# VHH binders against Profilin-1 (pfn-1), part 95

Target 1, 132 residues: Profilin-1 (pfn-1), of Caenorhabditis elegans (q9xw16)
Amino acid sequence: MSGWNAYIDTMTAAAPSIKRCAIVGAADGSVWARTEADNVFKASEEELKTFVALFNDVTQVPAKGADIEGVHYVVPRTEESLIFGKKENTGFFAVKTKSAVLIAVYEGPNEVAAQVRKAVESMQTYLNNAGY
Below, E stands for the ipSAE of ESMFold2; O stands for the ipSAE of OpenDDE; V2 stands for 0.75 times the mean of E and O plus 0.25 times the DockQ between their complexes.

## First folded at step 16 (VHH)

Design wg14 (from wf9 with S106N; framework vhh_6fv0_2; at its last look DockQ between E and O 0.91; V2 from the best seeds 0.84)
Fold by ESMFold2-Fast, scan of step 16:
Structure wg14 (fold): chain B 132 residues (1-132), chain A 123 residues (1-123)
Amino acid sequence: as target 1 above (132 residues)
Amino acid sequence: QVQLQESGGGLVQPGGSLRLSCAASGFTFSTYDMYWVRQAPEKGLEWVSTISYTGSNTYYKDSVKGRFTVSRDNAKNTLYLQMNSLKPEDAAQYYCAKWYDILTGNFGEFDSRGQGTQVTVSS
């Protein structure tokens, strides 16, 4: 597990405006690693199972939005392996790899959102290349 | 256009201190997370530190923790790196950047970084 914690550390260093993030199993939403302590990612097992299932058909997501940590986000559109949402000054980016889903919740303006997206997409590419 | 200009480098003895500055213009500095990156002679780019847009969150390469402190003054559009207890292995060209991809070791866009300021550590 300590291996996956290193990726969480890399993500927060890469985009320090990420407030909370997690790497979870794509098949079941099981948590592989997440931010802890004051920045603990607070999603239930059932919520994560529901969330990762959204990647089975991302085209349905904009009509309903998405829930992360009990917070409902408006999802304006999706891409095949990317779901993102916004709620006032907060938002999230979630990307699917071969076997994982990376979720990053951030706070900040659009410029910060763009940096968080770049960090999340970079990690997605890295994990896919690593066979995850 | 985006402009980033580093200053404050120089020659110091081991154990000495330097304070680097990075003056930013051409973008809304206060809405970007910022990066310090270095490159030693004949070596690749190495991430040093990151600071969030508000300055509330800072992160450091393990080898510089406790010795380096990143900070910013959003009213002055300036990023800082206070370097204490400098070691020979800290000698490098130091760059500030609007974006740096830690996983790939790349600045991405042409305008993401400045020209750098040279730090030399020798007795």
Scores: ipSAE 0.788, ipTM 0.891, lowest interface PAE 0.7, mean pLDDT 91
Fold by OpenDDE, look of step 17:
Structure wg14 (fold): chain B 132 residues (1-132), chain A 123 residues (1-123)
Amino acid sequence: as target 1 above (132 residues)
Amino acid sequence: QVQLQESGGGLVQPGGSLRLSCAASGFTFSTYDMYWVRQAPEKGLEWVSTISYTGSNTYYKDSVKGRFTVSRDNAKNTLYLQMNSLKPEDAAQYYCAKWYDILTGNFGEFDSRGQGTQVTVSS
């Protein structure tokens, strides 16, 4: 296991309503780590390349939505380094660090979504401080 | 107002068992992931376990894996922690919380945890 897998484990432990998550390169969408086994994060490389490019101009993302793992999400909220997608009782939070994008796909109500966001943002802060 | 009340702590010998409970009120318990954390004397707060809002996913600190089991009864607004094969290093004040940052060791909001229940492990 790479060191990045530990961060996947930390995020899922911090927010157990995360179904799948990944850490990918911010520049090209290359997968550094992802959930495996029964919760394999299944986004393709091409999809991830497109996804991470959304952070080049997040202001346009709400108008067109975002695709993760072949699923289209509406995007109710974006920030400079955050994209929030939603679809029925599921959603995702994606946050950008200095060199990575963290993607967490979750299932649950808004209260759980808030918990997932906090976990992902906490990891974002941690990695940024670590230089990543 | 959010209320969490832990119970079930006590004194046990090494190898013994305890079952902690956390009674929740003042919020929709069934819509929150829940956490167990603990604080031993002269140590900081540390994460012990997390359970998803449905109970379908559980996670544990490495040192308690295989010994502790987190569960919940959403109909009763109650969180549980079954602790088996207790060790002296498990002695601590145990808290339940509806939010805990396992990276920073901080609670996210006021009244997000209870008063705690004391677990002592001694021969």
Scores: ipSAE 0.881, ipTM 0.934, lowest interface PAE 0.5, mean pLDDT 95
Fold by ESMFold2, look of step 17:
Structure wg14 (fold): chain B 132 residues (1-132), chain A 123 residues (1-123)
Amino acid sequence: as target 1 above (132 residues)
Amino acid sequence: QVQLQESGGGLVQPGGSLRLSCAASGFTFSTYDMYWVRQAPEKGLEWVSTISYTGSNTYYKDSVKGRFTVSRDNAKNTLYLQMNSLKPEDAAQYYCAKWYDILTGNFGEFDSRGQGTQVTVSS
C-alpha cells in the first residue's frame, strides 16, 4: 500500500498537465494514494464513496454528470470502466480496475486531454494485469 | 504529419554541458505535453523528462534531477534540454517525442520521435 505513491508520481510525470490525481478503493472510495502538498486531491470520503458508485452503472452518468472535489462536470461519454468529465478548460478521467478507481484531474486543451487519457488507461491496464 | 528534429548532441567530457534542441512541425506544438527519452547502446528506452504544454510543469527521472532542465519556446515550436554535470551514464541517443508511455516504456501506436541526437561522454 505504501508503494501506491509511486503510481501517483508516474501518472503526473506521464501527463504533466494532470493537476491532481488519486487512486481510491473501488468499493468504498478509500484513498490509497493521492497527490499531496500544494496539489492535494481534496475530495471528501463521502464524495469519493458517491463517485466510485457511479461505476455500478455508467450508463446513468451522462444524464446527471459527476461531482469530484466539489466541482460538477458534464459527462459527455462513458465506457464500462471509464468516465470522462468536462468543465470549461478542465476535466477528469476516471477508470476502474478490479479493486481501484484512478482519478486524474487535468487542465488543458483537448489534445492534452487525449494524452491524459492515454496515461490513465496505461495505468489501468498495468494494475489490472497485476491483479488490482 | 508530425515532424521532430533533434539537434545539439556531441562529444563532451564528464562534468561538461550540452543543450539539446527539438524543432517541431506538423502539429500545434503549444497544445501538447512533450517528452525527452534516451536510449544507450543495446539498452531499452529510458524516460528522461516531461514538460507540460505551457512549460509550467516539469518532471525528471531521479538520476538527472538537478542536472538537467527541460524548457520550451512555443513561439518557436522548439523543445530544449539543458544538460549540465554530464556523466558517462548519460551517454545515449536522445529523442524528443509527442508521447511516451513511462509505464510500458514505448512511444505508442504511431512513432512520433525524430532520428535522435547522440550524446557521448568521454572518460
Scores: ipSAE 0.756, ipTM 0.884, lowest interface PAE 0.9, mean pLDDT 91
ESMFold2 (binder alone), look of step 17: mean pLDDT 82; pTM 0.828

Design wg28 (from wf9 with D111G; framework vhh_6fv0_2; at its last fold request DockQ between E and O 0.92; V2 from the best seeds 0.87)
Fold by OpenDDE, fold request of step 19:
Structure wg28 (fold): chain B 132 residues (1-132), chain A 123 residues (1-123)
Amino acid sequence: as target 1 above (132 residues)
Amino acid sequence: QVQLQESGGGLVQPGGSLRLSCAASGFTFSTYDMYWVRQAPEKGLEWVSTISYTGSNTYYKDSVKGRFTVSRDNAKNTLYLQMNSLKPEDAAQYYCAKWYDILTGSFGEFGSRGQGTQVTVSS
């Protein structure tokens, strides 16, 4: 688990407009690592379990949106391994790897969102190549 | 056209200080997180620091923590890197960018780095 904290640190360094982020198990939503201190990722176990299950059928997600940390986000579209949402000047990117889901909550304009997406997708690729 | 121009490099003795600047144009600077990256001779690109678009969040490579400070002036479209207590291992060409992939060590097509500014540290 301590090793996963390094990936959290890398992700936040790669996209400093990430406010909170977490790495959770794709199967059950269990938290492997998360931002701490003043930026604690606060999603409940039940919420995460529900969230990761969205990847079982991403085509239905835009119709109902997604909830993270008690906040409801509009989901404009999805990809097979990508769910992203928006709420005013905030949003999230969630990507699925072989065994994990990476969730990054950000604040900022669309240009910043694009940077956050790049960081999360880069981590996705890295972890997939590493077998995770 | 996106343009980034680094400046402020030079020759300093160990323990010295430099302040780098990056002048940005051709894009909305204030809506981008920004990056400092360096490359020493015959070495790969190395991430140094990132700063959020508002300047509220900053991150640093472990080896420069406590010595380097990243900041920005969005009104002037300028990114800064204050480098104190410089060490020989800090010698490199320093680049600013609006994107750098820390995991792949690449600017990619989106990075649009400038020509860089040379930092030399020697006694």
Scores: ipSAE 0.924, ipTM 0.958, lowest interface PAE 0.5, mean pLDDT 96
Fold by ESMFold2, fold request of step 19:
Structure wg28 (fold): chain B 132 residues (1-132), chain A 123 residues (1-123)
Amino acid sequence: as target 1 above (132 residues)
Amino acid sequence: QVQLQESGGGLVQPGGSLRLSCAASGFTFSTYDMYWVRQAPEKGLEWVSTISYTGSNTYYKDSVKGRFTVSRDNAKNTLYLQMNSLKPEDAAQYYCAKWYDILTGSFGEFGSRGQGTQVTVSS
């Protein structure tokens, strides 16, 4: 029961190659909203707690990679508030706002990945400007 | 040069149908998600539909769901919008684009779009 589901709908409409996504609390990885039904975002509470903690020092992430939904991704690069993970023709973008982490798992070529990144960063900016 | 050229607009009566086309060149069309966006006179930009690079995932603004169908033919580098049961509120300039930011209501600095095609719905 959350108003955050509308943001999930906006993300998937903005970048239709997103397969699954979630909005989780930046402090503890608690799920505020996620894709459901046949596209359920299936990360465990323990995995999400570990995942959001990566943003405490993104410079360490490329050496270790990142795990989400039980899948290990190489992390070719990070930025202050962004982690990009890649595995074969799939990947994720995760961005941190003041209060949340947005996670989008996609499938597609690099051109699609760039479009997914733009959608995720636009939502990041929107939430930050709204005080989240 | 990236080029997008919309066509298929025109004048129809309420309840009529139109099929819009967007011919793409100068880039690898099949590797981009694509967007339909419209603008009515003296109104802002309005997202209409989005389609994934394979055509397998489609999304629509609520007011057009069930009436409009987005599709693509990657072999012909062409994006389509089938518009059925047209209403006066659908009258607008229709653009196809490589990017549209639904949250900000803009094509952004690096967005590419065509010149648009006019759809007019009048009794």
Scores: ipSAE 0.775, ipTM 0.895, lowest interface PAE 0.9, mean pLDDT 92
Fold by ESMFold2-Fast, scan of step 16:
Structure wg28 (fold): chain B 132 residues (1-132), chain A 123 residues (1-123)
Amino acid sequence: as target 1 above (132 residues)
Amino acid sequence: QVQLQESGGGLVQPGGSLRLSCAASGFTFSTYDMYWVRQAPEKGLEWVSTISYTGSNTYYKDSVKGRFTVSRDNAKNTLYLQMNSLKPEDAAQYYCAKWYDILTGSFGEFGSRGQGTQVTVSS
């Protein structure tokens, strides 16, 4: 594996309950890589630009929620570089690195959510250490 | 207390088959994604396969694709790994785990894995 697609493959292997995920530019939301085919990540360029801008002030996000793939999620709280949301049986975790934002959408119970969070945070640390 | 108990390892000839089992207790098996991980004596931990909590999604290390099949029976709290066309490089201690960090190559918590079952491939 070469390029950013290798990281997408690693994420889905690390947490197989991830339904869709993407790595996008932190500055503009440009897609670097995403899941494709039967599990294609379906976010518009405008939506991603709006989403990554949330990391400019994460403290405002819980009051407004966040939109991913046209779905509005309740965001119960945020951490400095982490936004996560829940809507019924689905959820997402998004983390910001130096240059990127990794977004993972999953389905499953709270135990699966905790595993997805661990995988996303591990990738965040890996990418930061690699200079991204 | 999380308990994972592997079985089914043994000695086989190259090209042979083994079926590994992992019996889980002390946690709600059906709500966790599960992992198979191996370690050869002179190598580090190596991720082998992952299966989602429902069994619908499976992933494999490139070198075992087409030869190994992971499955689970949530009613029996049991995880399986069917290993066909075994090669000498597959010889290792095989562990099942309720968490394995693929990027760091480590188990996160005591009790996240079992004691393992030994697989030896030799003529």
Scores: ipSAE 0.807, ipTM 0.901, lowest interface PAE 0.6, mean pLDDT 91
ESMFold2, look of step 17: ipSAE 0.716; ipTM 0.878
ESMFold2 (binder alone), look of step 17: mean pLDDT 83; pTM 0.841
OpenDDE, look of step 17: ipSAE 0.922; ipTM 0.956
ESMFold2, fold request of step 19: ipSAE 0.743, 0.772; ipTM 0.884, 0.893
ESMFold2 (binder alone), fold request of step 19: mean pLDDT 82, 82, 82; pTM 0.826, 0.830, 0.830
OpenDDE, fold request of step 19: ipSAE 0.923, 0.923; ipTM 0.957, 0.957

Design wg33 (from wf9 with E109S; framework vhh_6fv0_2; at its last look DockQ between E and O 0.87; V2 from the best seeds 0.75)
Fold by ESMFold2-Fast, scan of step 16:
Structure wg33 (fold): chain B 132 residues (1-132), chain A 123 residues (1-123)
Amino acid sequence: as target 1 above (132 residues)
Amino acid sequence: QVQLQESGGGLVQPGGSLRLSCAASGFTFSTYDMYWVRQAPEKGLEWVSTISYTGSNTYYKDSVKGRFTVSRDNAKNTLYLQMNSLKPEDAAQYYCAKWYDILTGSFGSFDSRGQGTQVTVSS
C-alpha cells in the first residue's frame, strides 16, 4: 500500500486544472499530504487550523469568506461537508470526510470548476468508504 | 448536441505507432479538461491520460508513461493521443471523454464520451 501522496496524485490526474491540493486532518489541520515542487501548497499550520475549524459550523462561512494560502476567497454558500470559494479565475473546493479535509485550489472557467468539484466529491466518497 | 468522434485506430505490430484523434462538437471544447480511456476485451474501463483545458498539464497511467503523449488543439476542437512503442497490452477500444471518474471507473452521463476507436497490436 502507498501513503497519502498517492491520493494527491490521483486527484491531480482526475482534474488536471487543480493547481494545488492537500489532505489535512479534520481535527487540527495537520498536513497528511500535499502537492509539492512547482505546485507546492503553501498554507501555514495556523491557517489550516483556522480553515478546518470552519467545518464546525459551515453556515457562518459565507458571511466571512475563507483564507487559503494567504488569499481571501468569497464563499457564496456552503453545503453539508462542502465549502467552496471563488476569486476571479481561481477557486477552491474543500470537503470534509470522517477524519480528513481535502482542499483543491484550481484555476479555470466554470466548466473546469464543475469537473474539479466532481473529482473532489468522488474522493470524499472514496475516503469515507475507506474509513477516513 | 454534444458529440465526440474518435479516429486513427487500426492494426499495428508490437513496437509500432498510432496517432488517435478526437473531434469535439456541441460544447466549448477549450473550457474542459479532457480524458483518454481504454477498454480491452473482457476487462473494465482503464484511465490512460488526462489533459488540462489549456494543454499545460498532462497526466498518464504509469504503464504508458514515456510511450504515449496527449495533446490538444483548441482552435480545431481536437484532442490527440500519440502512441509509440505499442505493446500487446495496449490493444483496446480507445475513448475520448469530457469527463471520466478515475476512482469509480465511470463516464457518468451518456454525452461524456465518444463511440471509441479500436487499436489492435499483433504480429
Scores: ipSAE 0.785, ipTM 0.892, lowest interface PAE 0.7, mean pLDDT 91
Fold by OpenDDE, look of step 17:
Structure wg33 (fold): chain B 132 residues (1-132), chain A 123 residues (1-123)
Amino acid sequence: as target 1 above (132 residues)
Amino acid sequence: QVQLQESGGGLVQPGGSLRLSCAASGFTFSTYDMYWVRQAPEKGLEWVSTISYTGSNTYYKDSVKGRFTVSRDNAKNTLYLQMNSLKPEDAAQYYCAKWYDILTGSFGSFDSRGQGTQVTVSS
C-alpha cells in the first residue's frame, strides 16, 4: 500500500488541481491508496465496487452518469479505459489499467481538467507498462 | 501565441538566494497550473515545482523542499520561484511551463516554455 501512496503523490504533484484521488482494484473497487488528511477521498467500498464495474460497458455510462463520493456527475465522455465526469466547476477522470482504476477528482476550469487528464493518463501508461 | 519568459537567474555562492520570474502571455494564465523545470549540464530535464492555477496548492521536488517556494500573481501573469539556500546541484537552466509530465520527464501537448534562465552556484 505504501508503494501505491507514492503514485497518489505523483499524480497530485503532476496536477495540483486534483482535490482527491484514489487507486482502487479494477475487479472489486478495493482501495489500494487514496489521498488523506485534508483531502481524504471518501468514496465507500460499495460505491467503488459499483463504479469500477462501469468499465465493463462504458458505452452506457453517459446515459446514466456516475457517482463518486456521493456526488452525481454527468459523463460527457467515455473511452475504453476512461470515464470523464463533470459537475459545475468540478469533475473527475477515471482511467483503467490492467488491474487498477485511477480516480482523480478535480476543481477548476477546462484547462485544468486537461492537465488532470494528462496526469492520470500518464500514470495509467506507467502502471500498464509496469504490469499493473 | 503562447509566450513564456524566464528571468532572475545569475551567479550566486552556495547558500545564496535567487528569485526567478516567468512572464506569461498569449493564454489565460490564471486558468493553468504552472510548472518549474530545470536542466543541468549533461542531465535531462527534471521537475522542480508545480503550483495550482489559484496558487492554493504547491508541490516540490524532494531535494528542494524547504528551500524553494513557488508562487504566482495571476493579475500580473507572472510565476515566481524563490530559491534559498542554493546548492551547487541546483545549478541549471530553469524553465517555466504550462505543462510538464513529471512521471515521464517530458512536455506534453501543452508544451510551452521560454528560453530559460541560467542559475549558477559556485564559490
Scores: ipSAE 0.761, ipTM 0.884, lowest interface PAE 0.6, mean pLDDT 94
Fold by ESMFold2, look of step 17:
Formats: sequence, C-alpha cells, structure tokens
Structure wg33 (fold): chain B 132 residues (1-132), chain A 123 residues (1-123)
Amino acid sequence: as target 1 above (132 residues)
Amino acid sequence: QVQLQESGGGLVQPGGSLRLSCAASGFTFSTYDMYWVRQAPEKGLEWVSTISYTGSNTYYKDSVKGRFTVSRDNAKNTLYLQMNSLKPEDAAQYYCAKWYDILTGSFGSFDSRGQGTQVTVSS
C-alpha cells in the first residue's frame, strides 16, 4: 500500500511523460497503487479485471485492441509479458510481473514512448527480482 | 551522432550558486525527456533531476528539492540546471543524459554522455 506508492513516484520520475500509472494485481486487477490527485488513474475495477486477463494469451490482443480508462487503444504488438497500446499522440505500456501488472499511460512522440518502455521494463525486472 | 556537452561547473563557497548547461546535438532534442546525474568521488551514479520533453514536468531527488531547478530551451537545444544554496555534499561530476535508468543507477549501454562538468564546494 504505502510502500507501493513509492514505485509509482519512481516511475513518474524515471519517465516524466507518463501521465498516469498503476500497479494492479495480475490475477484480478485489484489496485495496489496508482497515480492520484490531479492526475488520477481512473480505470474501473471491471475494466482492470478484463485488462489483466489479456496476459493469459497476449497473442490474441493485437486483433482486439485494449481498453483503459474508457479509451480504446490499437495494440500494434505484444510480447509474452508486455502490451503496447497506441491512440494518436498517447499510448500505454503494460508489463506483467510474477504477481502484478504495471500500467503506464503516456503522452508524447515515439522517442518518448521508447523512454517510457525502458522505464517500465526496468521496473518489471526490479519487481520480478524482488519476488513480485 | 549524439553529442552532449556539459559546462558551467566550478569552485563555489557553501551557499553559493552555479548554473550548469548541457548543449545537445545529433538528435532531435525537443522529443526526448532529459536527465541530470552526478557522481561524487568513489561513489556510484546518483540521479539528480528529470525533465519532460516539453519542460512541463520536472522531478528532483529529495535532497536537492527547493535548491535545484532543471529547465530546457528547445530552440537552443540546451538543458540547464540552476543550483542554489550549494552544500559540500553537492560536490560531484555532473552529467546530462538522454538515457538513464533510475532503478539500476546506470546509463544505457548504447547511451551517450559527455565528459561532465565538475562542481566543487569549499569555503
């Protein structure tokens, strides 16, 4: 809970073009931490449950796209533990760890997207190594 | 090729101020978030500040908040760090970077950085 908020702070400092992010349980989409206050991550519990289930078979996701915060994203590609969604000048990266899914919604050009992806993957590795 | 050149370091007394500059070339500066990182003698790399590609979002290591201000001028391809109320613990070689991993405390293997600029604080 309170410790998980430190990871949210680290993500936004690591990639300042992230506008909203969350760490949610991989099994059920329950929110462990999220950006709050003026830039709150507003995805519903039902939406998050559906979203994390996409990791059960990521190969089907490009054909469907993905919804976060009521916004539909095109998913140009996935990897076993990563989903990239795009809509206009915004997008998201989501990565699965042993216990969690980290979701980062960003705004910016492709160069910023690459920086966001590196930050998200670094956190994925960190959480996996810590047993989460 | 990507080039970053830091300048503006020097010797100041405690409580003094310095303004660091980072001149960028070889890439589209205005489309990248940027980082200030420092390294004191016999210590590892330490993240100092991050600024978004537009300059609208800035973040700071807790120990420098309220004393340091990061900014950028995208028309001049230049990143800045205004350092006020300098303390002996701020003495370090300061680098600007296009790629820095806060979690691992490292530059990317393919990342470029300049030589850095030395900040020394002594009375």
Scores: ipSAE 0.650, ipTM 0.846, lowest interface PAE 1.4, mean pLDDT 90
ESMFold2 (binder alone), look of step 17: mean pLDDT 84; pTM 0.840

Design wg34 (from wf9 with E109G; framework vhh_6fv0_2; at its last look DockQ between E and O 0.75; V2 from the best seeds 0.00; counts 0 for: pae O 2.5 > 2)
Fold by ESMFold2, look of step 17:
Structure wg34 (fold): chain B 132 residues (1-132), chain A 123 residues (1-123)
Amino acid sequence: as target 1 above (132 residues)
Amino acid sequence: QVQLQESGGGLVQPGGSLRLSCAASGFTFSTYDMYWVRQAPEKGLEWVSTISYTGSNTYYKDSVKGRFTVSRDNAKNTLYLQMNSLKPEDAAQYYCAKWYDILTGSFGGFDSRGQGTQVTVSS
């Protein structure tokens, strides 16, 4: 889906401290688009299937944490359609749309994390309004 | 209070160069990604460039790649835009910003940008 790559480009330009990101199917974790080349988003099919299933009950996630790209994150907070994970100076934001999950892995201080969250949530709204 | 002050605009002929500066105060400049955005008269806002808080990652609108260079000096709380090979289509009011939403085309709040500096490109 070459059209989905444009959304990856938009997210990285909107939040330049994103290191890697992906758009995956909410039902099965299938990769619709991801950062490539020297910024390859490296998550297995099995890991992504497990990851997107966390959105079935986000209230359980803080007790367990979350794994993406073979990295375990503490999850200090969740919302109905958002999971925030943190490890050292890195973290992720993941948001669910009607049919997809957007995952952005970033590095930086809390101020940068807030900018990444705003970019990811703006894309979430955009995709939901477009029917995805 | 957050303050951003752009400077360095002016009148230049096609093919000329300008360097814009953005002086930042009232926040910890070195912990924020920063944005350059422009607006031609009676046009919408147009994203130009983004730079990460360390300066290590930079992004540009396709039409300015290879001509414009964004940079920052975190010790001086200053953001820069070096504009080379200027074209008439680059004429606009240029804003630096602490946030810009590329998808919605907005700054998101009244303290997110400066007052702008005018770039005019003509013979």
Scores: ipSAE 0.766, ipTM 0.888, lowest interface PAE 0.9, mean pLDDT 92
Fold by ESMFold2-Fast, scan of step 16:
Structure wg34 (fold): chain B 132 residues (1-132), chain A 123 residues (1-123)
Amino acid sequence: as target 1 above (132 residues)
Amino acid sequence: QVQLQESGGGLVQPGGSLRLSCAASGFTFSTYDMYWVRQAPEKGLEWVSTISYTGSNTYYKDSVKGRFTVSRDNAKNTLYLQMNSLKPEDAAQYYCAKWYDILTGSFGGFDSRGQGTQVTVSS
């Protein structure tokens, strides 16, 4: 597909408990696509640049947490290409591909969180296989 | 044991309506996003609709928008699909699922879906 918005639509259909999500450039945090209107993903360019740089050394993230849309999340642990965080009943999953970082903010219980993670990881695999 | 039991399928003429039900047990239905998926003879799995765990967010395959409505009753552990203005292209085995990977076209295992209910549209 040539339009990145189609991947946003696919992620929200795959995990409808995602409240807001975005696909951003891994090198600079530039927004390729995001949820819009009532579900607009509101991270600033500065915040996204800082966030994608966390993937340069994910082992340091649990000590500091992560900020998305001006909200500070506790990051309990990380995996090589995965950062996830929790704040009360909200959370996020962010995964890095070759060229992109996918960020999904969700609301719901642990079962929903597990479904959001599966959707984000599926998209990560798809984009890596497509050369992104 | 996770169990999902679909019902409500049958034979209808084009333009007809059917209401599918899915009775869930063996897991906390109210904490899962749920899926409707179909498979026509000789074809692969096709995502139809998704509903969030609270019922607040719904999504549909483009070709069924305006004709199909997904809903849920968390107190009864039941998922529904109201199908109006049925077309021959809608004929398929319909499955409810507690997980479906739209990108890979996979349920991730048999415990993620029911046995299905057959929908036939014929004139």
Scores: ipSAE 0.788, ipTM 0.893, lowest interface PAE 0.7, mean pLDDT 91
Fold by OpenDDE, look of step 17:
Structure wg34 (fold): chain B 132 residues (1-132), chain A 123 residues (1-123)
Amino acid sequence: as target 1 above (132 residues)
Amino acid sequence: QVQLQESGGGLVQPGGSLRLSCAASGFTFSTYDMYWVRQAPEKGLEWVSTISYTGSNTYYKDSVKGRFTVSRDNAKNTLYLQMNSLKPEDAAQYYCAKWYDILTGSFGGFDSRGQGTQVTVSS
């Protein structure tokens, strides 16, 4: 639909272990693009608003975890613009750009997590350089 | 040590077919998404296809959709690329890789790739 869907497709192509993915506004969690069809990203706007606010103080996130799509994830640690969580054989990577938050939910063994992170961080870098 | 060995390349006429193979060792193949990339003369490395670690998800460069099929046999630690209806513009050195950065255009972020196999398409 929108041009942002192309970035969703790019990330999923880079890391097929990504099950669901979204690009949302960093300020309010509004959905700019998301995976659809069989892999619909299902987080509500209210949930996303709460999620993106985690980046206001990432240091507190490990203590409380993070919720995406009604699922609670353990957050081992955070970085300034990176929040990642784990739950069994699933997890997520979320990175913040100048104006957006990229969220990728993945499923698979630990080895695939590295590729998911790289895919999301590469997109982060690209969007930052593009002014987003 | 991670080892990837491509094979199956060769010379074919336009419209012909080739089946590339990639033998993997030195890592748990079944836990990694795998990629095919290619580099034509005087061109940069470009992404061709990706397959998830289970084989359930596949992605293709637009120009090869409908013609190329990526698959894998995790029991044999082997990645495949069936190339049908080959075109001259498909001629390149083809590599299998564990990962690469598909956003930069240069694809310099490989974790590992093999020596490649040459695909030539000519009448």
Scores: ipSAE 0.054, ipTM 0.494, lowest interface PAE 2.5, mean pLDDT 88
ESMFold2 (binder alone), look of step 17: mean pLDDT 83; pTM 0.834

